Miniprotein binders against Glycerophosphodiester phosphodiesterase GDPD5 (GDPD5). Designs and how they scored, part 16

Target 1, 371 residues: Glycerophosphodiester phosphodiesterase GDPD5 (GDPD5), of Arabidopsis thaliana (Mouse-ear cress) (q9c907)
Amino acid sequence: RTLHPLPVKGPKTVKLQLQTSRPYNIAHRGSNGEIPEETTAAYLKAIEEGTDFIETDILSSKDGVLICFHDCILDETTNVASHKEFADRKRTYDVQGFNITGFFTFDFTLKELKQLRIKQRYAFRDQQYNGMYPIITFEEFLTIARDAPRVVGIYPEIKNPVLMNQHVKWPGGKKFEDKVVETLKKYGYGGSYLSKKWLKKPLFIQSFAPTSLVYISNLTDSPKVLLIDDVTMPTQDTNQTYAEITSDAYFEYIKQYVVGIGPWKDTIVPVNNNYVLAPTDLVKRAHAHNLQVHPYTYRNEHEFLHYNFSQDPYKEYDYWINEIGVDGLFTDFTGSLHNFQEWTSPLPDTSKSPRQLLSQIASLVLPYAKA
Key: E = the ipSAE of ESMFold2; O = the ipSAE of OpenDDE; V2 = 0.75 times the mean of E and O plus 0.25 times the DockQ between their complexes.

## First folded at step 6 (miniprotein)

Design n2 (from k41 with L20R Q37M K81R E85G S86E; at its last look DockQ between E and O 0.41; V2 from the best seeds 0.00; counts 0 for: pae E 10.9 > 1.5, pTM E .571 < .8)
Fold by OpenDDE base, look of step 6:
Structure n2 (fold): chain B 371 residues (1-371), chain A 86 residues (1-86)
Amino acid sequence: as target 1 above (371 residues)
Amino acid sequence: SPEKLEEEIKELKDEAKELRKRAKYLRYFLGDPWLAMKVRELAEKLEQLIDEAEKTGNEDLIEEAEKLLDEIRKLVEEAQRILRGE
C-alpha cells in the first residue's frame, strides 16, 4: 500500500499583520478621492494603497439587508433619478428634526438598490468611474476585508440607528444594532482592543449615537468609537450638545463603553478664513481619559486643505500626527497618508518577510509604474 | 431712505436665516460638516455686518453684506449640486 504523501500544505503564508506602532490610516469610504465612495473598487484601491482600516457606513434596505451607503437618500451619489420605474418612491420623512425629501434606502429592496450605480460625490474629483459600480452589502464589504492579501481592519459606522429602527423591522423584534453585531459575529469579528482575536480581524465600531454604542457594548467586546459632529449638532439619539459630549464628566462616563472618539478635525483645531487657529485641549483631555482620537476627514484637494499647509497634505499629516498627536486619521486619500507614514515612520523591517518587503516595494512602485 | 434700509436689512436677515437652515439640512446629507461650517461662519459674519449696518446706517456695510450673502448662496447652491450629484 503506497502511502501517497499527503501534500505538505506549504507554510500558510502568514498575512502581514496590522501595524500598531503609528497612527492608523483609515480609508474613509475607501479611496474615495480616486474612486466613487463605498464601492468594491474604492475598497480594493485603499487596500492596495496600504490602508490599515477600510471604513464604511451601514444602512438598511427595505427588506432588512445591511448595505454600505453613506447618505440616507440615494439622490446624490447614485443614478436613481434616471430610473423612471422608481420615480414614485420619492418620500418625505422627519430625520433628526428635518423634513427630508428623497429616495430613502429603506424604501427600496436590495434587488432594486443593486440596479443603481454609484457616482463621485464631488464634481472636481475624477468622474471616469461614475456609473460603473453598484451599492454593496455589508457582507460583501466583510468579504473584501477577509479576502485581502494582508490583515486589513474594518471600521463600520452604525449610521442613523434611530431612523433605521423606525423604518425597518427585523424578525423577532431585533434592532438595527443587533443585526450589525450578528453580521460581524457571523464573519468572526470580536475580542477586546489589541486582543489576539482582534489582531486577526481588526475592528472598530463607530456611531454618532451614544445610546447605540452603549447598547452594542452589551452585545460585543469589540472596541467602539464615539463619532462627534460639529459644535452646533446634537447627538443623534440623546440630543446632547457638543460641549456635553466633549466634557471631562462625559469622557469619564463614555470610556466605559468606547476606546476613543472620532471628532471632526475642525472642532479640534478651529478654523477662521481657511486658516487653522490655536488647537483646543480636546485631544489632550481625551488622552488623559485614555481615549484615542481618530479625527475626520483629511483630503488632498485645495477646497479642503487649510492655507497653513501650503497646499501640501504632508504638512497637514505632520501637524496632526506630530503636533496634535492623533491616534488615527480618516482620509479620502489613503495612498497619500501611507506614503507620508512610510517616509517619516517606516515600519520596522524585522516584521517584514522578503515577500512582504517585495510586496511593499511593489505597492510603492506599482502606482507609478502603471502610468 | 431709512425705511428702505430697514426693509433691505430685514430681507437680508430672513434670507441669512433660511440659508442657515439649508446649510444644516445639507450637512446631514454630506456627512462632512465642511460646507455647513463655511455657510455658518459666513452667515455669522453676515449677521454681524447686518447688525453693524443697522446701528450705523452705513450703506457700505449693506453692500458688503449683500456680497457675503451671494457667497453663501453660491456655497449653498454648490452644496445642493453636490447633494443632487450634479
Scores: ipSAE 0.092, ipTM 0.615, lowest interface PAE 2.9, mean pLDDT 87
Fold by ESMFold2, look of step 6:
Structure n2 (fold): chain B 371 residues (1-371), chain A 86 residues (1-86)
Amino acid sequence: as target 1 above (371 residues)
Amino acid sequence: SPEKLEEEIKELKDEAKELRKRAKYLRYFLGDPWLAMKVRELAEKLEQLIDEAEKTGNEDLIEEAEKLLDEIRKLVEEAQRILRGE
């Protein structure tokens, strides 16, 4: 028969999909145990190390540009103090009942913020990268995930929304939360948890502010996670106690608009004199209400590891994954968590050759090899 | 005397409560720095020590609590210097 060929849909490059069969590796501010937090380099390192999600904190510049930055002040993780041209820009604001003096993100335009350089938060971390990397925007963060060689999820936190809404105004009566959701939609994010759309561009939106999560529930069906602070800290916007927000009644209520909780890990397993005690039933009760649990923050350094783990972060991961049963871990050390999971719970579609397995074993014992 | 001990315990409880609140907000404002977490840890130990002093009436524990409180104050002052751009 004499038919002209129809246009053929050629093959597209297929990225390795997000795993959903083991606890999520969540790169808290990137691989920031190694590279300064909230930087392109920290996020690229986390992706290279095999993270499932890259996690960021969203704040705003003076001119309303969303940035990836954790503290409302620039003082601790930037070189702002060395910029004499900004010396008169310190301000004092009421932040949740405290007068805080510093260089606030919303007092600087994006152009001004881009002149700053990021430094390590902790003196005991590697200082060699200090001053190498600028603050990045949320849009830059989104392009990092988009351009990754595999499907990598994102985990943005709507940070300090009351403070941001007090000091930054957007056109048309828009709020900080509106700008965050609009930006996510601009980059193609959407869809309920585990939907086809979500699996192509995985996302969790987190906040300590229940009202922000309720507000965005009318704007997006993307999965939401309620962050939970120390047992004595009320919620910043609703002034609800820890006991209230971790009650069975409250879990039954919030499961209508969140898929999980992100509690500080010491509220799940209390600590006394740097020893973990018997765990609470918080994870079991959250699971009984079909809520995931993604605790924060897992850090490998001696300054943070409890004595029960004998200075071995793999003992901590084993405890939290296999004894406590969490669904995801916010880690500053993406690579160590990835190595633990690859050795103890390898994925069927990513199984390693014998040579790759030997390389992993060798990397574990290299500190003891004196050849 | 019992009245003097009771007043000392009340004063220490008030100060420990304020330090615990400040430690929580230091953690919030400093992000998650080791120093803010250390202040919180020591404030919790102070509260435990005060609770034991109240239960036992042991005045030596009050002296220990006052020493611990001074160490916490020094750490809070150090955190404030960091926030001021040091």
Scores: ipSAE 0.005, ipTM 0.391, lowest interface PAE 10.9, mean pLDDT 84
ESMFold2 (binder alone), look of step 6: mean pLDDT 77; pTM 0.727

Design n3 (from k55 with L30R R31Y K98R; at its last look DockQ between E and O 0.04; V2 from the best seeds 0.00; counts 0 for: pae E 16.7 > 1.5, pTM E .685 < .8, placed apart)
Fold by OpenDDE base, look of step 6:
Structure n3 (fold): chain B 371 residues (1-371), chain A 103 residues (1-103)
Amino acid sequence: as target 1 above (371 residues)
Amino acid sequence: SPEEVRKLKEEIKRLEDEAKELKKRAKYLRYFLGDPWLALKVRELAEKLEQLIDEIKRLAEEAEKTGNEDLIKQAEELIREAEKLLDEIRKLVEEAQRILRES
């Protein structure tokens, strides 16, 4: 009897782990500076360009399928207006006290949404990929992260949860938030920040809605981030002012539910005449409460880059990383931020033993674990 | 002349009414574009426009009291700057409305 040698399962090539030694590169809707936002191609490009996280906005179809799409209406970033068969689907709804008229995602089945094609938001960006790619489901997005050649984190937004819960109904009385967390659990997401479970499948869950973040804290131990809009915008669900939700008293409250904040960058460092002014104390106060700060959005284009940076996005990154001291950057240009980080803060050689990696992780967690 | 001051007051009122409408549109557009940048750029330009309108009002009132024609010329120059700001705000709002096809 020839003992056929059991095929020695070659060493399972351990996927490269998430870096934790420098600020996170967060691909805002993928590499959307180069490829239309929230497409498979934009996410694959961001992964190729070295992103730590791929970010996405979660909405729902009429049939309660979770989709990756930023706007509550299809009018801007899709070809919906070219589909005469959908012309009667235009509706007006109250959205946070405003009457919006458009093609709402929840007025279309997934099958109908899959007929549409995405285009670039900004006319000054590359248009070559317009009309090539469909809307993707949140499950399709989760498969992109799963199938990546390295460990890539995900950063889903629970977007407009009040509106979604008004217009979409799930079996058994489930909320939009329940459906998001159930989907994440189905793909094996969970565990506290920097836990062994989390490091295998990195995840931040974000929202502008404090009540949704509090609600999902009972459903999952995954880290949450409170998104913060402009100084003139109230919260989506609690109607709190910017001053209220950026107060030390509110940070002491919300740190029980979130690991960080995602403020708009121009609220941290105010702007006048397209010049940055003196920075606020927001980052310093957030850090004093052990909250991470992940500002949005960094962009390479002249239209967005303030004059202090001399049209050099590397000067913006240097300022935000080294002077302001942020913990992550939402960027439309993942490759630019990656190249800056590889030049200025190269990752330590992965030749380090698992023990040395654990000691480095422990040294990075120690400032946050003494809370 | 009293006629020039009257014309300035009519132009000031037009600029105020347009600035108020553009601020209302910008607040609307912000809620839907999900990108605060465009709405904030419109707010910044609208605040500059309000400051210009207040200075134009001051010059018009001072010209009405003193009869100084040089103050009328200064007010007319600031009106031309206010119109450029208004056109820039209109372009941003039109870009945002093209983005958000208001039906």
Scores: ipSAE 0.027, ipTM 0.504, lowest interface PAE 3.6, mean pLDDT 87
Fold by ESMFold2, look of step 6:
Structure n3 (fold): chain B 371 residues (1-371), chain A 103 residues (1-103)
Amino acid sequence: as target 1 above (371 residues)
Amino acid sequence: SPEEVRKLKEEIKRLEDEAKELKKRAKYLRYFLGDPWLALKVRELAEKLEQLIDEIKRLAEEAEKTGNEDLIKQAEELIREAEKLLDEIRKLVEEAQRILRES
């Protein structure tokens, strides 16, 4: 179908701008503490709750359509096992050096994937929405951000690019990375970090694969973030160790291509028997190279909160924001992080002049000064 | 027979002890490995093992009450399935430990 053009352009709505003065609230797979991950409902809830960025994982269908989905297999967060028509589609592939058996996204067309319904990843989360929502495409995700009533950034991950490029073929010899960047450009994304263009449509492109980030640096000046896994996991594309990719030499190199790192938070502050230990110097060293740090994943449930925080997610946020000094937080609980930041770091009221603000403060104390 | 039920209960206890240890290790796999795919697989298998053990326990209790030897055979069949599942989980844990040592 051809889009029907409008006969006259109406006035543009002015949207509330993205804040850049406090750590970013990054809605990891949407507000998935309540609503199943990577769904329209989870993203709309995160936007309602005040997130700065909605975050997604990009994989591909068999027919090369970009989808929002975290695991390369459908087993854990969909009802695929209940679909008899797919029973013979279970396969075993090498993923990150392990034989993984399951229903892989790239073995199903988009049409087939749209028949599936999403469920919660963890049994201790709210199960009431299981089976209600389909898998969405990356383009559907982009329209959610575009149509938001305020400026909301996006934070797509180029996920498992080696695996995707092995199993999915695009026209004209294009790679998975090419398709992701082309789709972003189609929706008007571009511009370096904090540029005018970026501030209108904020974006971070993340990946665990350094070569994917270097590759797309030739395609777009959009800000990029290198995700960092556990200390035992080498990079899947370059087989580089954690020690190498967190070295000062590597930071000096990679800062040409990325604006930040996204490390697993336990590599910044190690954990023993569910107690946090003394922090490493990783954040300080990243900052010394002018790299932002956006750790993952902040979760409010007692299964994930370390005993130091007394089952209080606000103590965890205070520690990571005010003591560790991170620049953004990937959270499953958008609302709780937003509430913490509104309480502790409210945004400036730009509608009031300094004189008006001083007058309001004076009116609160002036009656007592007369006494 | 009472002797068959006694031996069945001993085997159930052994399976329970192994499942509990494996479940504890599954809870910590993400922290040690940082590999979400392996941790998710181990968690899935551990949950299936718990369900099997619960069913074996139900069969053993009913066999004790009724003396029905068909229930004992059925429980022994499920014990063999539980042993296969335990072996699969051990292989995954050993692979995870190998990765951790090589870091």
Scores: ipSAE 0.000, ipTM 0.147, lowest interface PAE 16.7, mean pLDDT 84
ESMFold2 (binder alone), look of step 6: mean pLDDT 81; pTM 0.795

## First folded at step 8 (miniprotein)

Design q1 (from k41 with V39I A79L E85K; at its last look DockQ between E and O 0.01; V2 from the best seeds 0.00; counts 0 for: pae E 22.6 > 1.5, pTM E .535 < .8, placed apart)
Fold by ESMFold2, look of step 8:
Structure q1 (fold): chain B 371 residues (1-371), chain A 86 residues (1-86)
Amino acid sequence: as target 1 above (371 residues)
Amino acid sequence: SPEKLEEEIKELKDEAKELLKRAKYLRYFLGDPWLAQKIRELAEKLEQLIDEAEKTGNEDLIEEAEKLLDEIRKLVEELQKILRKS
């Protein structure tokens, strides 16, 4: 069950371009419904499954290396507890007013982090790949997108920037946000939304921290997305309430710096006892301010799928895409969403004769046929 | 008439293009190589019928091509149902 490497592109190879005519398929931490999150394998699978964007969370090692990892602690998605040489490295820190005990990413060097192996977050997901893959760096993530056989966008989150800046220092007075933008520029990323440069290397920079997005607006014109948490969770940097950051006044302010919002989907359509209720007007109001809406997270398992959808994720996709009208979907199940989109919103291709089209169908099918 | 035949060929080309786009997802979820191989075989036959209809102007061949394209679309829909249930 070895993943095959992606083909290396040559100077004359023209990649299939990013689609921009239907809601974005955003592979949340890769295709992690199948393969442990934030791993090379999960991202390669998502690319194979047809994602528009691969999405990652950026944190830092002790020695200031940007890594792709979601939790500020290693405990839940790595085998760190089985490494007895690290047993004395568990710490307690104040994280946004809460004392959190665990193995924090910024207490380990990259060399130490590379000794760990990733596991599935949820016991009800496929466990067969646990322990097979290491933590990857942000640079490794960028090379996956660069080397893909088609144009694949990236969607990095500046994760926990207050915490990272408290515990990691970079030379020259640089801070966490500077390192993220510098790394993006090193790999050729830039350009405003839908510009020629952006279409060649698509990018959204996301964060829950409004001040991080405002700060980097002075460093890059790349599109930015404000993530929005549950209604009870204030912003981590400015301590602003949900009501404040979803107000019309705030949307009018923040649209100078962001192209969209990424709200938790249950705040757009409230839930009671796992049944969706009437939708709020959040998407309509965001659109009235010319803000895209990319909700998170679409998951196929019955633990997450609301009862109104009769355990059919395609009913959920249909509701969110065609009734609510979102502009992108963060999914753990890249292939499932891709199949729905290909079935219900196929992309045009007017460049080929019927003969050419039919032979292309044959070439798509033939490599997977079993004799 | 030549105008009617040209219109029907255009409609077949447009539907084939859409079918090709839908079929590309098969690479990501091939769990049934029989169905994928069947779609390929029918697509080759469709190409032959369209080519012959263009050469001869025989509208009976266009009717056959339309029936075959409808059968292919139904198989693609069946494959989608199988992938959803997996």
Scores: ipSAE 0.000, ipTM 0.142, lowest interface PAE 22.6, mean pLDDT 82
Fold by OpenDDE base, look of step 8:
Structure q1 (fold): chain B 371 residues (1-371), chain A 86 residues (1-86)
Amino acid sequence: as target 1 above (371 residues)
Amino acid sequence: SPEKLEEEIKELKDEAKELLKRAKYLRYFLGDPWLAQKIRELAEKLEQLIDEAEKTGNEDLIEEAEKLLDEIRKLVEELQKILRKS
């Protein structure tokens, strides 16, 4: 009788945990500075480059499958215009009070969307990866985070929930928000911020829609972040002004439902002539209300980097981390921020067991104990 | 002539107003405010240059305003491209 060796469950190699000692590196749509946004390759690159979180925008297909895609229309970041079979799918809808004409994601089945290929948003970025990668589902994205060699957080946006709920219908009268939370729960996400459950699967849920964040507060204890747009933009669902949603009274209200805000960086520190001005009190006020501040978006390119920073992204990171005091940074260039953070705020070498530390201390003391 | 300067200033104002209206329209669809912010900054500069040109009659300020208007137009086209808004 050949004793088949019991599969020795090799020691479950404990994945490296999420850092919590420095501002979060948040890969905005993955390493989209290098690779087309919201692709498997962009997320894998961001994980390799040391991101704390991978960020994604959630939209829906016509058949109600959650996808990772930023724009409500396929036009710019896909090759949809080359698909003659889809030429008749162009539609005009009201989106936040504006008539938009384009190829809307919810006018296409997942099978149709999977025929498309993604391209870089900006013409000045590397184009070598254009047309290589398809649109991914939110479940594919959750699989990337699960299968990562270390603990990687996820930062999904409930994007355009009003529009999604208008044009997509789910069985049982479920909303877009219900489907997002159900999918997160299916993958084992949940728990309050810094809870033992959360630290195993770090998650922030973000939205520009306050009512969606309030709604999902009853569905999950996962931490939420209110995204805040430019000073001229109303909220997507409540039609509140920038001044209203950045007021102390609103922070006292919204802190019941969210753990932080994600403002546009140039609203925290106003810009004139491509120079940063004196910072507002927004970060100080948010912190006074125990709200984290995760500004978007940090980018290395000359087109985005204000002249104060002398085309050195490290000067921008130093300013935002050490002078402004933000709690996380949405960046298109995860590797640059990681290199800055490893240089200026290296993580404790937790790889050394207490025995290895003691052995190292002993090796340092032993030469002096023989004198 | 003063009349030609007034006409050029009026055309610049009308075009600036249309570009700003387009930029505001386009902004609603960029999840990223960067281009809308940049257009707003350029538009504020353009308004200042036009207002100074009206006060001084300085043709150099009109040429600078036209350059800024072209930059705004390019950014609006880039926004339109990104947003695929007509």
Scores: ipSAE 0.343, ipTM 0.760, lowest interface PAE 1.6, mean pLDDT 89
ESMFold2 (binder alone), look of step 8: mean pLDDT 76; pTM 0.708

Design q2 (from k41 with K38Y E78R E85R; at its last look DockQ between E and O 0.15; V2 from the best seeds 0.00; counts 0 for: pae E 19.3 > 1.5, pTM E .557 < .8, end hemmed in, 5.5% free, placed apart)
Fold by ESMFold2, look of step 8:
Structure q2 (fold): chain B 371 residues (1-371), chain A 86 residues (1-86)
Amino acid sequence: as target 1 above (371 residues)
Amino acid sequence: SPEKLEEEIKELKDEAKELLKRAKYLRYFLGDPWLAQYVRELAEKLEQLIDEAEKTGNEDLIEEAEKLLDEIRKLVERAQKILRRS
């Protein structure tokens, strides 16, 4: 509906802590089922709806500024085609072995990118917000989490690192990965999974590129997640097959660098004729290697729900959480997942003030004291 | 043989037309726009290969067209799998 900015909280307010007792609600590109992806409004809506983590994709502008944007080309989710001043900026580049033509993020300065406006990716989603919001920087994304009225984690993806490193140069011989980690440290992020530092500023760094995750392991102890694509797609950097990177041997190797995997959900539970089939053993094997599993992407629309779920997204959440046993869910529909978990697995009331706790204790002992 | 070659060309043309029809909607339903752009470009290259093979009768061009068609089929099937999840 109309989104309002989050109120600025003074230093004296106590923030509600991140929950760690049920699967994570991960707001995939924000609450983008309603509001265009990767925008301030989509992230603020997700926070209002109760997400545990806000999730973004990091790419670069021509002048080396990290931006929140999913596609390496601007064509599908911006109004770039309506900007006549940019008409001659279309280019063709080799991207992961394919020649791709479009308006690439790294061919535009941040100043130029800020003139563009975001639109919905899917025609069947609400179009009323198209053209209202600009591309935001990674630093703007970090301030959204910092200024939230509760502890909200972040889940940045180092996107297309081979492509970014080919086309963007940073001072001092830095790589794209260096710039991402440097920016995270500038905003106080660090600490191993579930450490005190992590719990105050929760973070998962994700990538499809294993070498990027190994590289940054020398720079930060922050938790890392290896994203896994379709069974036909090799890794962009190492050209390793799906079978190799999901093998027990590979899990034993990669677990020294990552805390989990983020597979496409159809590789965990295959689909035929819009029915889910028997699940693979992928989640069970990942858990046997002490790896979390955060699949993508859970979407409420009938275009995405399989017939097994009778057009009810809550049946899908129940299946994936309680039968499959995943540890987090990348969702385009933050609110529906939050509502499901509040109804079926409510959290203990841990946000009580010391006065509220003392009152609660007093009520339990009052009958004893009056005798 | 000329008769067998004409059969292969007709089969390739029919399948290419069907793949191009499916590829027409990739940008509306794929989550990866560089893949959508790439499938469109591959489909144009496939049409050019088939037209040249028909004109010349060159069976090596048929083999190249079949390899490209298989790659396009795999890409379109991935896109269709995402759409059918709807």
Scores: ipSAE 0.000, ipTM 0.191, lowest interface PAE 19.3, mean pLDDT 83
Fold by OpenDDE base, look of step 8:
Structure q2 (fold): chain B 371 residues (1-371), chain A 86 residues (1-86)
Amino acid sequence: as target 1 above (371 residues)
Amino acid sequence: SPEKLEEEIKELKDEAKELLKRAKYLRYFLGDPWLAQYVRELAEKLEQLIDEAEKTGNEDLIEEAEKLLDEIRKLVERAQKILRRS
């Protein structure tokens, strides 16, 4: 008797959907406050801690494989300096008008990069996970989001596209931007913001390069975000000033291609002597143009938290959410922001699966059922 | 005088410590980790120069430390400028 395996069409357990009722919790390089940035473990931790989106920086290897890695050089966050076989790979390149010397990601094959191990960026963070985790590919990152127990959004940056297109060449004359969008499409990403397709696989594509965002607008209907760097930094590709790209005229232009801006927080609210000053009108103007504002980066440590917040990250979140009115927060500490949001702006019970509601009810009743 | 040199080394050490704190701060705000690394490398080199100047009393190491401190200060000011718009 051939036991035909019954197709266990287990009930398609409907994954919990993305929330859309409160500002987005964006895990900046994962829970990198706790675990080294852009590692599988940092992303899994951020998903466990309740993030809405996992954020990642896309770069390329020498052989044109897309990797999740923030720095154009390996020197800070890897053990590359301990690999004597790579000592001759140190190079100097022009990066946005600066001569940068280091171990550039595009001077290494994926196989060589996979030999390295990631360490914490900051010496004052927990070092216990240093050397445990390798650099991951963008496809590995997309797999983490796919395999998550709930719907988790992704927030990939098209990082340094000018530099990548200079030093990496793809077959058929494809650009770096083409490879990013093709990879996203391969994993089924696309659809306009809040569309049925998008809500199944939430995605923002970000870049500091306006021309790259305009270019990919012809390739995908996925929502884009213009990252905005500092007041003295020109745009990576258009050489525009901060004043130009934050003008009402530029917002009217760029809103055709992007759904929001990602400014750094200290441009929205200037700082003096580590105290925040009066806020600018940037958020109000962006909102007047129907642009979302997702500032970076919120961090719990004393080294980043301005003195007016009294070393209480919840005071910073309260200020940015309730006084400034931002639409999302890039944070190194997803769990802290999640705890604040669950306390101050709990999601409607209709968002919880009947099983989650039952488990919550059970957890509330269990202490009393032993009496 | 030796006392004036000790006072200058102490001021350099205090300013270096503040600039290192600011540089660590700048690392977080500069979305570009290379400037942060460069400022850290300069600051580690500055700490070494100051520690060697304290041990040796060599005025040339103090002048090199002051030059490096001024470079770090300019990078920190540039980065703080570069941080007020990001």
Scores: ipSAE 0.021, ipTM 0.396, lowest interface PAE 4.8, mean pLDDT 87
ESMFold2 (binder alone), look of step 8: mean pLDDT 76; pTM 0.709

